# Ledger of designs, part 1: VH-VL binders against Mediator of RNA polymerase II transcription subunit 20 (mdt-20)

Scores and structures below are computed, not measured.

Target 1, 198 residues: Mediator of RNA polymerase II transcription subunit 20 (mdt-20), of Caenorhabditis briggsae (q61a42)
Amino acid sequence: MGVSWVFEAEQTAKSVERILEGIGAELMGQFQVDVIPYNPATPSTDYATNIVMHHSKCPQSTFSICPKTDFRVSPKAVCDRGFDLILGKLAGGLVIDNAGKIEINGNEYNIHSDWTVRVGTATQGTTVKGVVVEVEYDPTVIIVQCREMMAEFIKQVFNKYHETQPEIFKITEKPERYSTLDTMWQYLQIAAKLRKKT
Structure headers, positions and changes below count from the first letter of each chain, unless a header shows other numbers; antibody chains are not in Kabat numbers.
F, E and O are the ipSAE of ESMFold2-Fast, ESMFold2 and OpenDDE, as the mean of both directions, binder to target and target to binder. V2 is 0.75 times the mean of E and O plus 0.25 times the DockQ between their complexes.
[cut] marks letters that were taken out.
The coordinates of atoms that the task and the answers printed are left out; those that the model quotes come from them. Centres of patches stay.

## First folded at step 1 (VH-VL)

Design m1
Fold by OpenDDE, look of step 2:
Structure m1 (fold): chain C 198 residues (1-198), chain A 120 residues (1-120), chain B 107 residues (1-107)
Amino acid sequence: as target 1 above (198 residues)
Amino acid sequence: EVQLVQSGAEVKKPGATVKISCKVSGYTFTDYYMNWVQQAPGKGLEWMGWVDPEDGETDVAEKFQGRVTITADTSTDTAYMELSSLRSEDTAVYYCATDLYYWGSYFDYWGQGTTVTVSS
Amino acid sequence: DIQMTQSPSSLSASVGDRVTITCKASQSISSYVDWYQQKPGKAPKLLIYAASSLQSGVPSRFSGSGSGTDFTFTISSLQPEDIATYYCQQSYSTPYTFGGGTKVEIK
């Protein structure tokens, strides 16, 4: 596990895969990410949407985030796979929005052993919403140690997307440990925007 | 209490530009998208676009593309809608609206509306 | 774009009557339909969200149902204060679109 940079690609998934293959990327398998919104039964300023997410990289984990402006102030937790079953049973609880569920499916590549790139198509139901790319640098979990290198890598491979760093990259000024939850936050933000798109 | 307060009525000439403001209070401005809705006299509601105050990203309806600019000032908790090259057909009440859902778009809160009159 | 076809455009009913308004989407939008009430000179007010969820503070005589493409808004017992124009809206995807509206009057 390393530091991940997630972005929406303008290209098709196949186009991105061709780029990766062109630089010697090796197909390792497939990956999946899902983003499932749970809404309060009664809307209020006191209760926000709770997003539940899964990543195939962490098959035994369930990620829960109540998104706020800043990741740091957003209630969040990493739970086991049984969390989804409990969430729906909580008093005054949340209602699952299956209609708003975003699922990202695609291929995982390895490049030069240090890089993992995941390319997936985001769908809502049967509707394609976009293409999402996750670039992971495996050797470190410290953002400040690799964010510039990651930007350069993305620039070299894609010639774009490197100019806008993820929010969590900007707020991290000290060497603090990157976690999968940080990756899921990126997915959440991207998925939220994709959901609203036709 | 959540409140959206819009700027006052505007009277403009054809070809002019109008900029309407929507100041929010009672919630964190950057937590939710701000939408703009047009309503011509005696007509229905038409969504114009939204802005994400967090990063300034916008989505604008095709009908208004090229003429409308939606922005947000996080320092003043104010959203703006600027409409240029005004036409008589732009005479309408304009509303800002926001939802309490991060994922959905349910317009729970509305501004009081701003009347824009375009006349020669 | 998703079109919302609302019917009827206007209706007149007596106090206590059951009022029904329908909205048809040009494609499946699951439950992403909202219903608004607008009185003259006022901004719209959200009554129903997610097709059938009653907004806080809204009287129970208002209800909504439907999924996919066909949606229904109902006032179980029309009251004098319910005189208004009602709109459906899809919040499934941008551009968000509204129905044409239904003007409700009392006989």
Scores: ipSAE 0.656, ipTM 0.870, lowest interface PAE 1.0, mean pLDDT 93
Fold by ESMFold2, look of step 5:
Structure m1 (fold): chain C 198 residues (1-198), chain A 120 residues (1-120), chain B 107 residues (1-107)
Amino acid sequence: as target 1 above (198 residues)
Amino acid sequence: EVQLVQSGAEVKKPGATVKISCKVSGYTFTDYYMNWVQQAPGKGLEWMGWVDPEDGETDVAEKFQGRVTITADTSTDTAYMELSSLRSEDTAVYYCATDLYYWGSYFDYWGQGTTVTVSS
Amino acid sequence: DIQMTQSPSSLSASVGDRVTITCKASQSISSYVDWYQQKPGKAPKLLIYAASSLQSGVPSRFSGSGSGTDFTFTISSLQPEDIATYYCQQSYSTPYTFGGGTKVEIK
């Protein structure tokens, strides 16, 4: 996967999709992201919550983050599919929080071959929590090579979300490789806030 | 040891403003929301709102919209709740409370409470 | 807003009795219900979280159950130190709302 910019949209998913279709986007299929908290059996522990995530575009991967103040200091890993089956068997035990799960389901679009845009509805159980948009620039995984272009794309297509620039876009000065975990961190942050909204 | 220490009791006249502080120690202040809860004498608990100390985002219960301001000062690890246009029914104990469970919203840590008396 | 209807508003029971308090949500909230104990002049104390999980250091005579809209809090054998007011709270969505409370008295 390329470099991604994920944000919460205030429009309906259909409204966002109409914008994309209006600029020539082609529907490429469906996507899913889930964000699943696993908690220690005793919630008072200092090192507690493990957020396990899956993105349908990486079907063989399980992403795990123990979130702290920011991404760089948060313990994180990419594991093989099925990692979540063994979490309850580890010493200290982690318990799945099904009620706290956020699922994002929607459609994937391609624009001018270089852009993939994913528009999804976030739900907690049966409750709709909001609309999430992921804009991916496919040709590179180096932020400094595409940052200005992605900012311009967001400004032209989604204008009011130009200021939602991900932290990694703001702080990266070297041509370092962007990873899928950077995308999943963005989904994690949005899901955590959506969980707490009505 | 997690501690939430609130400012002392206040006596105010109707129409005045009160500002209550909640100083935090024992955890990273910016990692978790700070909540405020009102309890009128002989009454139950009522959630007022929260602030995210990381970016200052807030949510305030409709009952308190326009009268309450909830803020956080990350340089002193202190949250504040300011209630304006005080009425006699605002006489209550006010608590700050936080959840240290990243994905949860149950309140496992509470301040000692601040009594506000609106005399009239 | 999600309303939490707590019953009864008060009760009296003997030491050793089983005490049951109920809380009904106005919509499904899965298991996002917490139970607090509050003694006079003190801040509330969390006893049960996520409907049925016992907070660390809380005696095993306290328990919770339920999911969806109907939740139950139980003291299996009432003790003198359990005199307090008990509150349920939904933590599913803001505004986080509390039940009206149940005052538990001995005798």
Scores: ipSAE 0.163, ipTM 0.645, lowest interface PAE 4.1, mean pLDDT 85

## First folded at step 4 (VH-VL; from m1 with heavy chain V51I D52N E54S D55G T98R S105D)

Design b5
Fold by ESMFold2, look of step 6:
Structure b5 (fold): chain C 198 residues (1-198), chain A 120 residues (1-120), chain B 107 residues (1-107)
Amino acid sequence: as target 1 above (198 residues)
Amino acid sequence: EVQLVQSGAEVKKPGATVKISCKVSGYTFTDYYMNWVQQAPGKGLEWMGWINPSGGETDVAEKFQGRVTITADTSTDTAYMELSSLRSEDTAVYYCARDLYYWGDYFDYWGQGTTVTVSS
Amino acid sequence: DIQMTQSPSSLSASVGDRVTITCKASQSISSYVDWYQQKPGKAPKLLIYAASSLQSGVPSRFSGSGSGTDFTFTISSLQPEDIATYYCQQSYSTPYTFGGGTKVEIK
């Protein structure tokens, strides 16, 4: 539940994992994230899709976002497990788009106790779409306390991805509390881009 | 009412550059991607690329790589497509068309089109 | 790149006839196919998205079906105002690609 920086890597998952092992990362297990679009069944509306997501580190939660350009204005909710079972049953209900689903599966590493790094391969059906890396700083949910340190970590370990800084890190007005929905927004943005890649 | 209004027709010489504008109204410019589509005389439609107006990210079809620059100005709600090193085969009508990025990848509104004629 | 093969390239039919246009994708694209109508001198107009969903304000005589690689667009009862060129388009991945078009005329 810490602060996370999620980015797409151009290297293979194996190559990224070799980098992590070279700096002493310890393999902790596996992780999964899925990104599942639900569309309105009735064609009478002009509204955006509902994107339902799960992260294996939050097994009791279902995340729902109706994405707009920016996280703050996007309708969103955290629901108990099983929320997605009722979506198709609502009057005027939403229809799952299984073909549009993006799954990210991979390994989780710990570095120097405070850092968790997740490296996964994104797929759509049987097609590999890319490699996704999540860097989590575990001790705080206050972005201003860790954003410069996280940027330096990304610069030192991953070099080319320093410029992928999440928009929430660029807010300068006051300390913000980071939530798991902020992490899921980053996964949503990457999945939307990856779905369109050849 | 959603509207996409493009700049007027242009006549250019080979080797020149053309820049076409697409000004939007009736919706939040940064909520939708803007696409550009070429249609040569008597021919079908060919996608050129898109821009995300909120961050300026673009994707350009391989055929147009190196010659097309797609930009957006969020202060005027206007997208631009610039095509350089013009050739006679670039004579076409050029359309802007919006789509919703998040799994809504259909072009629900189009500009009226801009005719570009390339002749010596 | 995903190729969209549209047929026929042109057709003529009488008012009231059922008209069918097909598109075949070079790979499975699920239901990520859209259909556009273009009248002479005008921009394309979206009729159908997601293979079968009718866009707001489009008459119910227009319909679409299909999934995977084979897609069908139907006008159940051709009207004089339906004279146009019709295009399918895949939106599964970039580059987005269009079928070659079908010019529909009245006999």
Scores: ipSAE 0.412, ipTM 0.741, lowest interface PAE 2.1, mean pLDDT 86
Fold by OpenDDE, look of step 7:
Structure b5 (fold): chain C 198 residues (1-198), chain A 120 residues (1-120), chain B 107 residues (1-107)
Amino acid sequence: as target 1 above (198 residues)
Amino acid sequence: EVQLVQSGAEVKKPGATVKISCKVSGYTFTDYYMNWVQQAPGKGLEWMGWINPSGGETDVAEKFQGRVTITADTSTDTAYMELSSLRSEDTAVYYCARDLYYWGDYFDYWGQGTTVTVSS
Amino acid sequence: DIQMTQSPSSLSASVGDRVTITCKASQSISSYVDWYQQKPGKAPKLLIYAASSLQSGVPSRFSGSGSGTDFTFTISSLQPEDIATYYCQQSYSTPYTFGGGTKVEIK
């Protein structure tokens, strides 16, 4: 587990994969991420949508976030996969919004042992919503140690997408530990935007 | 109390540009997307676009692409909609309306509307 | 784009009558439908969100139902203050689109 930079690509997944292969990336396998909204059975201003997410890198984990504008103030938790089964029983009951579910499926690549790049197509039902790329630097979980390197990597490999720098990269000045929840937050934000688009 | 207060009525000539403001209060400006809706006289509602005040990202309906610019000033909690190359068909009431940041979108609060009249 | 076909375009009913307005989406949009009331010279007011959820402060005589493509808005007992134009809206994806509206009058 390392520090991840997730962004939406405007090109096809295959196009991205060609770029990766061109720089010597090795295909390691496939990955999957899902973003599933749960709504209160009785909606109110007091209860917001709870987003439940999974990442194939963490097959035994369920990520839960009640998103606010700031990640730090957003209620969040990492639970086991059984959490999904009891979620509907919590807080008076939550209702799964399968229609709002975003699923990202694609390939995982390794580059020079230190980099893992995941390229996936985001779908909502049968509708393709976009392409999502995750760039992970494996050697460290400290953002300030790798954010410049990651920016340079993305600039060199993905050109203009270096402008999609995650907010956490901008606001973190101390050597705080990066966590998978930080990655899932990025996925959540991207998925929310993709869902809104036709 | 949540309030969305829009700027006053505008009278413009064809080809001109109009910029409407929507100042919010009673809630955190960056917590909600801001939408703009057009309503021609005696006609229905038409969505123009939205902005994410937090990041400045916008989405504009195809009909208005190239002529509409939506912006937000987080220092003043104000959203703006600028419409250029005005034509008679742009005569309408324009509304700002907020909706949720992520899921569960609905326009729960609206501005009072701004009348724009385009005439020679 | 998702089209919202609203019907009827207008109706006249008596005080106390049950009023029903329908909205049909061109594709499945789950429950991402909202209903608004607009009185002359005023901004629209949210009545129902998420197809069936009553907005806070809205009288219980207003209700909504439906999922997928077919949605219904109901006033169980029409009141004089309910004279207005009502709109459905899909918030499933952009561009957000509204129904054509239903003008409700009292006989």
Scores: ipSAE 0.050, ipTM 0.670, lowest interface PAE 3.4, mean pLDDT 90

## First folded at step 9 (VH-VL; from b5 with heavy chain I51V N52D S54R G55D)

Design g2
Fold by ESMFold2, look of step 10:
Structure g2 (fold): chain C 198 residues (1-198), chain A 120 residues (1-120), chain B 107 residues (1-107)
Amino acid sequence: as target 1 above (198 residues)
Amino acid sequence: EVQLVQSGAEVKKPGATVKISCKVSGYTFTDYYMNWVQQAPGKGLEWMGWVDPRDGETDVAEKFQGRVTITADTSTDTAYMELSSLRSEDTAVYYCARDLYYWGDYFDYWGQGTTVTVSS
Amino acid sequence: DIQMTQSPSSLSASVGDRVTITCKASQSISSYVDWYQQKPGKAPKLLIYAASSLQSGVPSRFSGSGSGTDFTFTISSLQPEDIATYYCQQSYSTPYTFGGGTKVEIK
């Protein structure tokens, strides 16, 4: 439930894991994230879909975002894990797009208790689309308290990934409280991009 | 009203470079991918690549790798496609076309097309 | 790369006739097929997306169906303004690929 920085890795999942092992990371288990589009029965080309997501570290939750220009203005909700079962029961209900699902599966590591790093392979159907890394700093949910430290961690450990900072990290007007929806927004953005890649 | 307006026709020699612009209006440029599509005379449509205006990332079809550069300028809401080392078979109409950011990979709006003629 | 095999390459029909065009994908692509109309000298125009969804402002005589590998585009009653070349496109994965086109003429 800490602050996370999610990015696409240029390296293979194995290469990223070797980097983590080299700095003393301890394997803690597996993780999964899925990103699933749901469409209205009469969809429009001018509207974003409803994106339903799950993160295995929040097994009781279903995350829903209707993405717009940025996170702050996008309608969003955290619901009980059965939320997706309700979507099909609405009149003119939402239609699941299983073929468009992006699934990220991989391993979770801990580094010096304060850091959790998740390394996963993203797939669409049977096609591998890329490698995704989530770096979580556990001790705070206040972004300004950890932002520069997280940027240095990513620079030192992974080199050059901090150039593509999450939107929330660039806001400095006042202390911002980070939530799991901020993490899921990052997964949504990466999944949407990965679908576009050969 | 959504509009994609392309630059005018070009005549080039083999080995030259052409750069075509596609200026958008009526929507938020950074909410959509911009694609480029080639259509040779009397032939079908062939996808060339896309650019993500948010960060400038691009993907290019293997056929055009090394010869095409696709860019976006968010200060002018304009996408560009540059094709180098032109050959006579590059004579075609070139279209820009947008698709949705979030699971909507169909091309709902197209530019009017730019004719490029490559002749010796 | 996913090949889209479109048939027929051309057809000629009378005003009021039902016109059917097919596309076959070289692998399963679910419903990620779109249909475009292109009139001479004009850009393509999206008619159908997601195999069967009608684009806003498109007449209801146009329809699409199919899932997996086999897709059908239908004009229920051909009109003079429907003279054009029609293309299917898979939008499942890059590189996006188009069918060879079907030239529709009035006899």
Scores: ipSAE 0.700, ipTM 0.850, lowest interface PAE 1.0, mean pLDDT 88
Fold by OpenDDE, look of step 10:
Order: structure tokens, then C-alpha cells, then sequence
Structure g2 (fold): chain C 198 residues (1-198), chain A 120 residues (1-120), chain B 107 residues (1-107)
């Protein structure tokens, strides 16, 4: 996996796909991301919602994040897919909020071998909430090595979304390794906003 | 102590614009959405919109679309609600209220309210 | 938009009485319901969030229950200081909507 830039598109998935096709993108398949909130069985102000996520690119992984303001201070873990089955049995117990579940489904494209672009429609139940785009640069996992290139790519292909640069891109100055959790954090934030909107 | 302190009462003419401020203290401004709620005299509560102080993104109720602008100034920890083309029916108390970023949505702290009177 | 139908619009009860207010959502909203108390001339105060979670500092006589479309707010033993208007709110999706309110008075 490379470094990803995820953003909400204010246009249809098909429209985005047309843009990609126009620049020679090749359809590779489909992808899916889900964002599922789990609440404490005994809610209190001391405990926040735990978000469980999956990404089809990591089919054997479950991503768990108890979101705080900053990703760095947010309790988080990468577990196997079986983790979902035991969440309710953890200390204090967690209750799945299926009604709050956001699911993103769409197509995955490859561009010039180095770029993977995922375009998906976000839904909550049967309600369309928006369109989410993930732009991944595959050759590196080091943000400082590719963030400028990614910015240029977004500017050229998705001009209006150039301002949606992930926070981690802005604050990272050292050659730290980008992880899938960083991508999932972006999805989480986007999904949270989409959930709030009709 | 968490505090949301709003600007003082306003008296405006129809067609005018009012801008209300909500200054926060006691917590990190960017950790919460800021919402605005309208309450006409003797009436219930009506949500107007929210702003994400981190990036300035907003969501506004359809009723107020085109007339309301919600902003946040992170340098002063202040949220603003600007309502233009004021009408008599805009006479109300306006509240700012914070809520959490993620799936824990509730308005746990409110401003004291700002009375806006629209009269010719 | 999600409609919140709150009932009753007003009630009068005696000190010590059990008071129940209901709120019905026009669609399923899981547990995304909050309850507020508003006294005259004051801002609303959060009492219950997530349908059944008691806000810190709120007396235990206040409680909430429900999921999906039907929600209930209860004061187990009404006290004189509980005279206020109570509102339910859905926070499931924007636009956030409130119930019509219930004015609680003491006989």
C-alpha cells in the first residue's frame, strides 16, 4: 500500500469515473469501505464511540479507532476480521450501531501503474450520502516523498479538491511511514461528516 | 469550565443583516462542531446549521439557505452566525451549542442566547 | 427531514409523581435522540443523550429509553425545580430536528 489522499467529491461517482477514463485510467475492479460505530453498552461521558472499519484492500483486517481530536492520540488498532465478533464481549461491552453504519462502494482504477484511484458512493442504509474518492500513490509509503506529487495530481485531475489535503500531509516533516490506519482515519472523518448530513 | 458566551441583543430593521458571535473557553475550540439554534418567542427550538471549526465546513438548514452564514475563527475561538435579509419572523433568541465531531452528537453546552428583534 | 412528534404538549403533575414524555421519529434513528430541559429565559440544558445516557451532573430521577422510532423520557419523581419545557431532538442526520416540547408544571 502507498500513501492515500481521501476526499468527498461533490459530484456523481460516474462523473468522477469519466474524468479518470479521460486520463487513461484502467478499471481494475471494485472496492468497499465500511465505517461502523460501536457504542458502550453502558454509555457515559467518559467513553466515546469506537469506530470499526474495513477496507477491501485489506480483507483480513479490522481497523478500530476510538476517535479523539488528533489521530495520534486516538486509541487505535489493526486486528483480524474476527475482531468484530468479540467486540461486544470486550470489557464494558460494545453495541453495534448499524443505523449509523456508512458503507462506501465503487470502482477501483489504475493510472500509469503508480496511481490507484477509488471512487465510491457512500450510503447509510439505502440513503446515498455522497461520493468518496481515494487517490493512492503506490510507489512509496513516505509522505514527504510524494505529498507534492500527490498535490499536483489532485490539482490536475481533481482541481477543486486540491484544498482537501489530509492533515497528516501538512504536519509530517520527517520520513515517517504512512500506514493504512492513516487512510482509514481519513475515511472515518469523511464518513462522520457524511453521516451527519441528509 | 466550558463556557459559550454570545454577543449582546440586537435590534434590526427588515432587510438588514445581523451577525452574532459565540466565544468559547474552557475547551479546545476545534474539538467540537458549533451549532446554531433559533427559538422564536414562545416557540420551540429550530436547528439552523453547524460549522466545523477545523476547516470551516458548514451545513445549513434549508429554511435558512442563502441567508445564513456560519463561520469559525480559530484565532479567537469564536463562532459566528450571520443572518441577512432579516424578516419579522427572524425575531428570536439564537443559541450557539457545541456537539461532538463523530457519532456522539448532542448539544452538551449552550450559549446564553442572543435576542434578535426585527422591527420596522 | 426527520420529524419528531413529542407528546404531550403540556402536563401538570404533583411533586413525587412519575412523569413520562414520548417522542416519535418519522423514521428509524437508532438511539440518536437527546433530551433537553429549558427553563424560562434560559438556554436548553442537556439531560439525556443517545436515548438513555444520563448527562454528567444530571439527577438520576431523569432517564430515557427507546430505540428506532419510539423514545421515552421519564422523571421518576417530579421535583419543584423540574418545572420547565422539555424537548427531544434527533441527532441522526441534518437537519437536526426537535420535538414540539412538553411544558411540565406542578399542581
Amino acid sequence: as target 1 above (198 residues)
Amino acid sequence: EVQLVQSGAEVKKPGATVKISCKVSGYTFTDYYMNWVQQAPGKGLEWMGWVDPRDGETDVAEKFQGRVTITADTSTDTAYMELSSLRSEDTAVYYCARDLYYWGDYFDYWGQGTTVTVSS
Amino acid sequence: DIQMTQSPSSLSASVGDRVTITCKASQSISSYVDWYQQKPGKAPKLLIYAASSLQSGVPSRFSGSGSGTDFTFTISSLQPEDIATYYCQQSYSTPYTFGGGTKVEIK
Scores: ipSAE 0.438, ipTM 0.806, lowest interface PAE 1.6, mean pLDDT 92

## First folded at step 10 (VH-VL; from g2 with light chain S93D)

Design i4
Fold by ESMFold2, look of step 11:
Structure i4 (fold): chain C 198 residues (1-198), chain A 120 residues (1-120), chain B 107 residues (1-107)
Amino acid sequence: as target 1 above (198 residues)
Amino acid sequence: EVQLVQSGAEVKKPGATVKISCKVSGYTFTDYYMNWVQQAPGKGLEWMGWVDPRDGETDVAEKFQGRVTITADTSTDTAYMELSSLRSEDTAVYYCARDLYYWGDYFDYWGQGTTVTVSS
Amino acid sequence: DIQMTQSPSSLSASVGDRVTITCKASQSISSYVDWYQQKPGKAPKLLIYAASSLQSGVPSRFSGSGSGTDFTFTISSLQPEDIATYYCQQSYDTPYTFGGGTKVEIK
């Protein structure tokens, strides 16, 4: 996966898809992201929520983040598929919170080979919570090489959202390598906010 | 020590506007949502809405939509709730209360409450 | 909206008695129930979160249980300082909603 910029869209998923189709985007298939809280099995005053996530485009990976104030200080890991089976043993007994799960399901588009755009609807249980868009620039994992181009792409396609850059896009003169965990952090932040909305 | 300190009691006439402040100390203001809760005299608790101090986004319960504005000022670590077009049934105690960003939606710290009395 | 039906509305009990308060949610909310104590003229105080987790500094005589739609709050041995109104609250989805409250008094 390349560098991604994930945001909440104000439009419906269908409206966003119509925009993409109108500029010639090619439908490539479906995608899914889930965001699953795990809590200590026993009551504790000092426990921290562990958020386990999956992205269908990384089917062999399980992503785990214990979110803190920002990404840089948050404990995080990428694990093999099936990591959920050992969580109860590793952290002194973590229990899945299926009711707090946010699922994002939708469609993936390609634009001019270099751009992948994923449009999904986020749900908690049976309740629709919002629309999530992921814009990925496939050719690089170096943020400084593409972030201005990605902002321009979002501006031209949506005429909105380009002014609120993800945390990971902060300016640096050093080439920083982007990882899939950086994408999952963005999904985590959006999911956490969406579950708070009426 | 975590503290949420609210502005003092107010007496208002019907049709007026009230703006209540909630100044925080002892924690990082932008690490928690700030909520507002109404309690009419002798009645239960009713959630009004929240603000995210990081970006100013809000959500307001339908009952209060159109009359309530909830804001946050990160330069002073203060949240505000403004209720307009006051009615006598808005006579209540108003609380600010914080909750976590990440699946911890319980209110662990509350302000002391602000009594608003609406009378002719 | 998720309705929380709390019972009883009030009760009287003697010091040392076991007190039980219940809340029923209008839909399954897993363990997203919190319990608050409110003394007259004071803000609510969190006692129990996530149905059964005891908040720091809260005496062990307070407990909670339940999952799904039916939740119970218990004071194992009522003390004079426990005179208050108690509220359940669902924290599963906005708008967050509270039960009607239970006023607890000493006989």
Scores: ipSAE 0.670, ipTM 0.849, lowest interface PAE 1.2, mean pLDDT 89
Fold by OpenDDE, look of step 11:
Structure i4 (fold): chain C 198 residues (1-198), chain A 120 residues (1-120), chain B 107 residues (1-107)
Amino acid sequence: as target 1 above (198 residues)
Amino acid sequence: EVQLVQSGAEVKKPGATVKISCKVSGYTFTDYYMNWVQQAPGKGLEWMGWVDPRDGETDVAEKFQGRVTITADTSTDTAYMELSSLRSEDTAVYYCARDLYYWGDYFDYWGQGTTVTVSS
Amino acid sequence: DIQMTQSPSSLSASVGDRVTITCKASQSISSYVDWYQQKPGKAPKLLIYAASSLQSGVPSRFSGSGSGTDFTFTISSLQPEDIATYYCQQSYDTPYTFGGGTKVEIK
């Protein structure tokens, strides 16, 4: 696990893949991310939608985030996949919103051993919503150690997207440990926005 | 108390540009999308687009593509809707309305509306 | 785009009557339907969200139901203050679209 930078690409998935291949990226396989909203059985102002997510990188994990103003104040947890089976049985009951589900499917590439790039198409049902790219730097889990390098990498490979630095990159000043949950937060935000786009 | 207060009525000539403001209070501006809705006289409601105040990203309905610019100023907690190349058909009341970021897709608070009249 | 077909376009009923408005989506939109009330010269007001959830502060005589393509808005007992035009809206996908509206009057 490393530090990841996730963004929406304006290019087609194939176009992005061509770029990666052009710089010597090796196709490693496929990846999948899903973002699934769960609503309280009885909606109220006190209980917001809980977002449940999965990433093929962590097949045994379920990521749960109740998004608030920012990541730090948002209730969140990493659970095992069994958590999916009991979500509906939790206090208050949660109801899965499959209609609002965003799924990202695509290819995973390795570049120079230290970089993993994932390119996927985001869909809601049968509707394509966009293309999502995840750039992961594996050697470290400390943002402040690699954020400049990552920005440079993205600038060189993906041009203008280096300006779309994740919020966690901006607010982190201490050598705090980056986790997969931080990546999932990025996916959550991107998915939420993609769902609202024409 | 949540409030969305829009700028006053506008009278414009065809071909002109109008810019409407929507100032918010009573909540964190960046916690909600801001939408704009058009309502022609005696007609229904038509969604124009939204802005994400956090990053300024927008989505605009195809009908208004090329003529509408939606912006947000976080320093003043104000959203803007600019409509250019005005025509008589643009005569309408325009509303700002907020909705949630994360799968909260309902407009729970609205501005009072801004009447725009386009006439020669 | 998703079309919302609202019916009827207008209705007149007596105080205390049950009023029903329907909205049909051109495709399945799960429960992503909201209902608004708009009085003359005023902005729309959210009454129901997520097809059946009552907005805070809204009288209990207002309700909504449905899922998929067919949705219903109901006023259990029409009151004089309920004179308004009501709109359904789908929020399943952009562009967000509204029904044509139902003008509710009192006899």
Scores: ipSAE 0.606, ipTM 0.857, lowest interface PAE 1.2, mean pLDDT 93

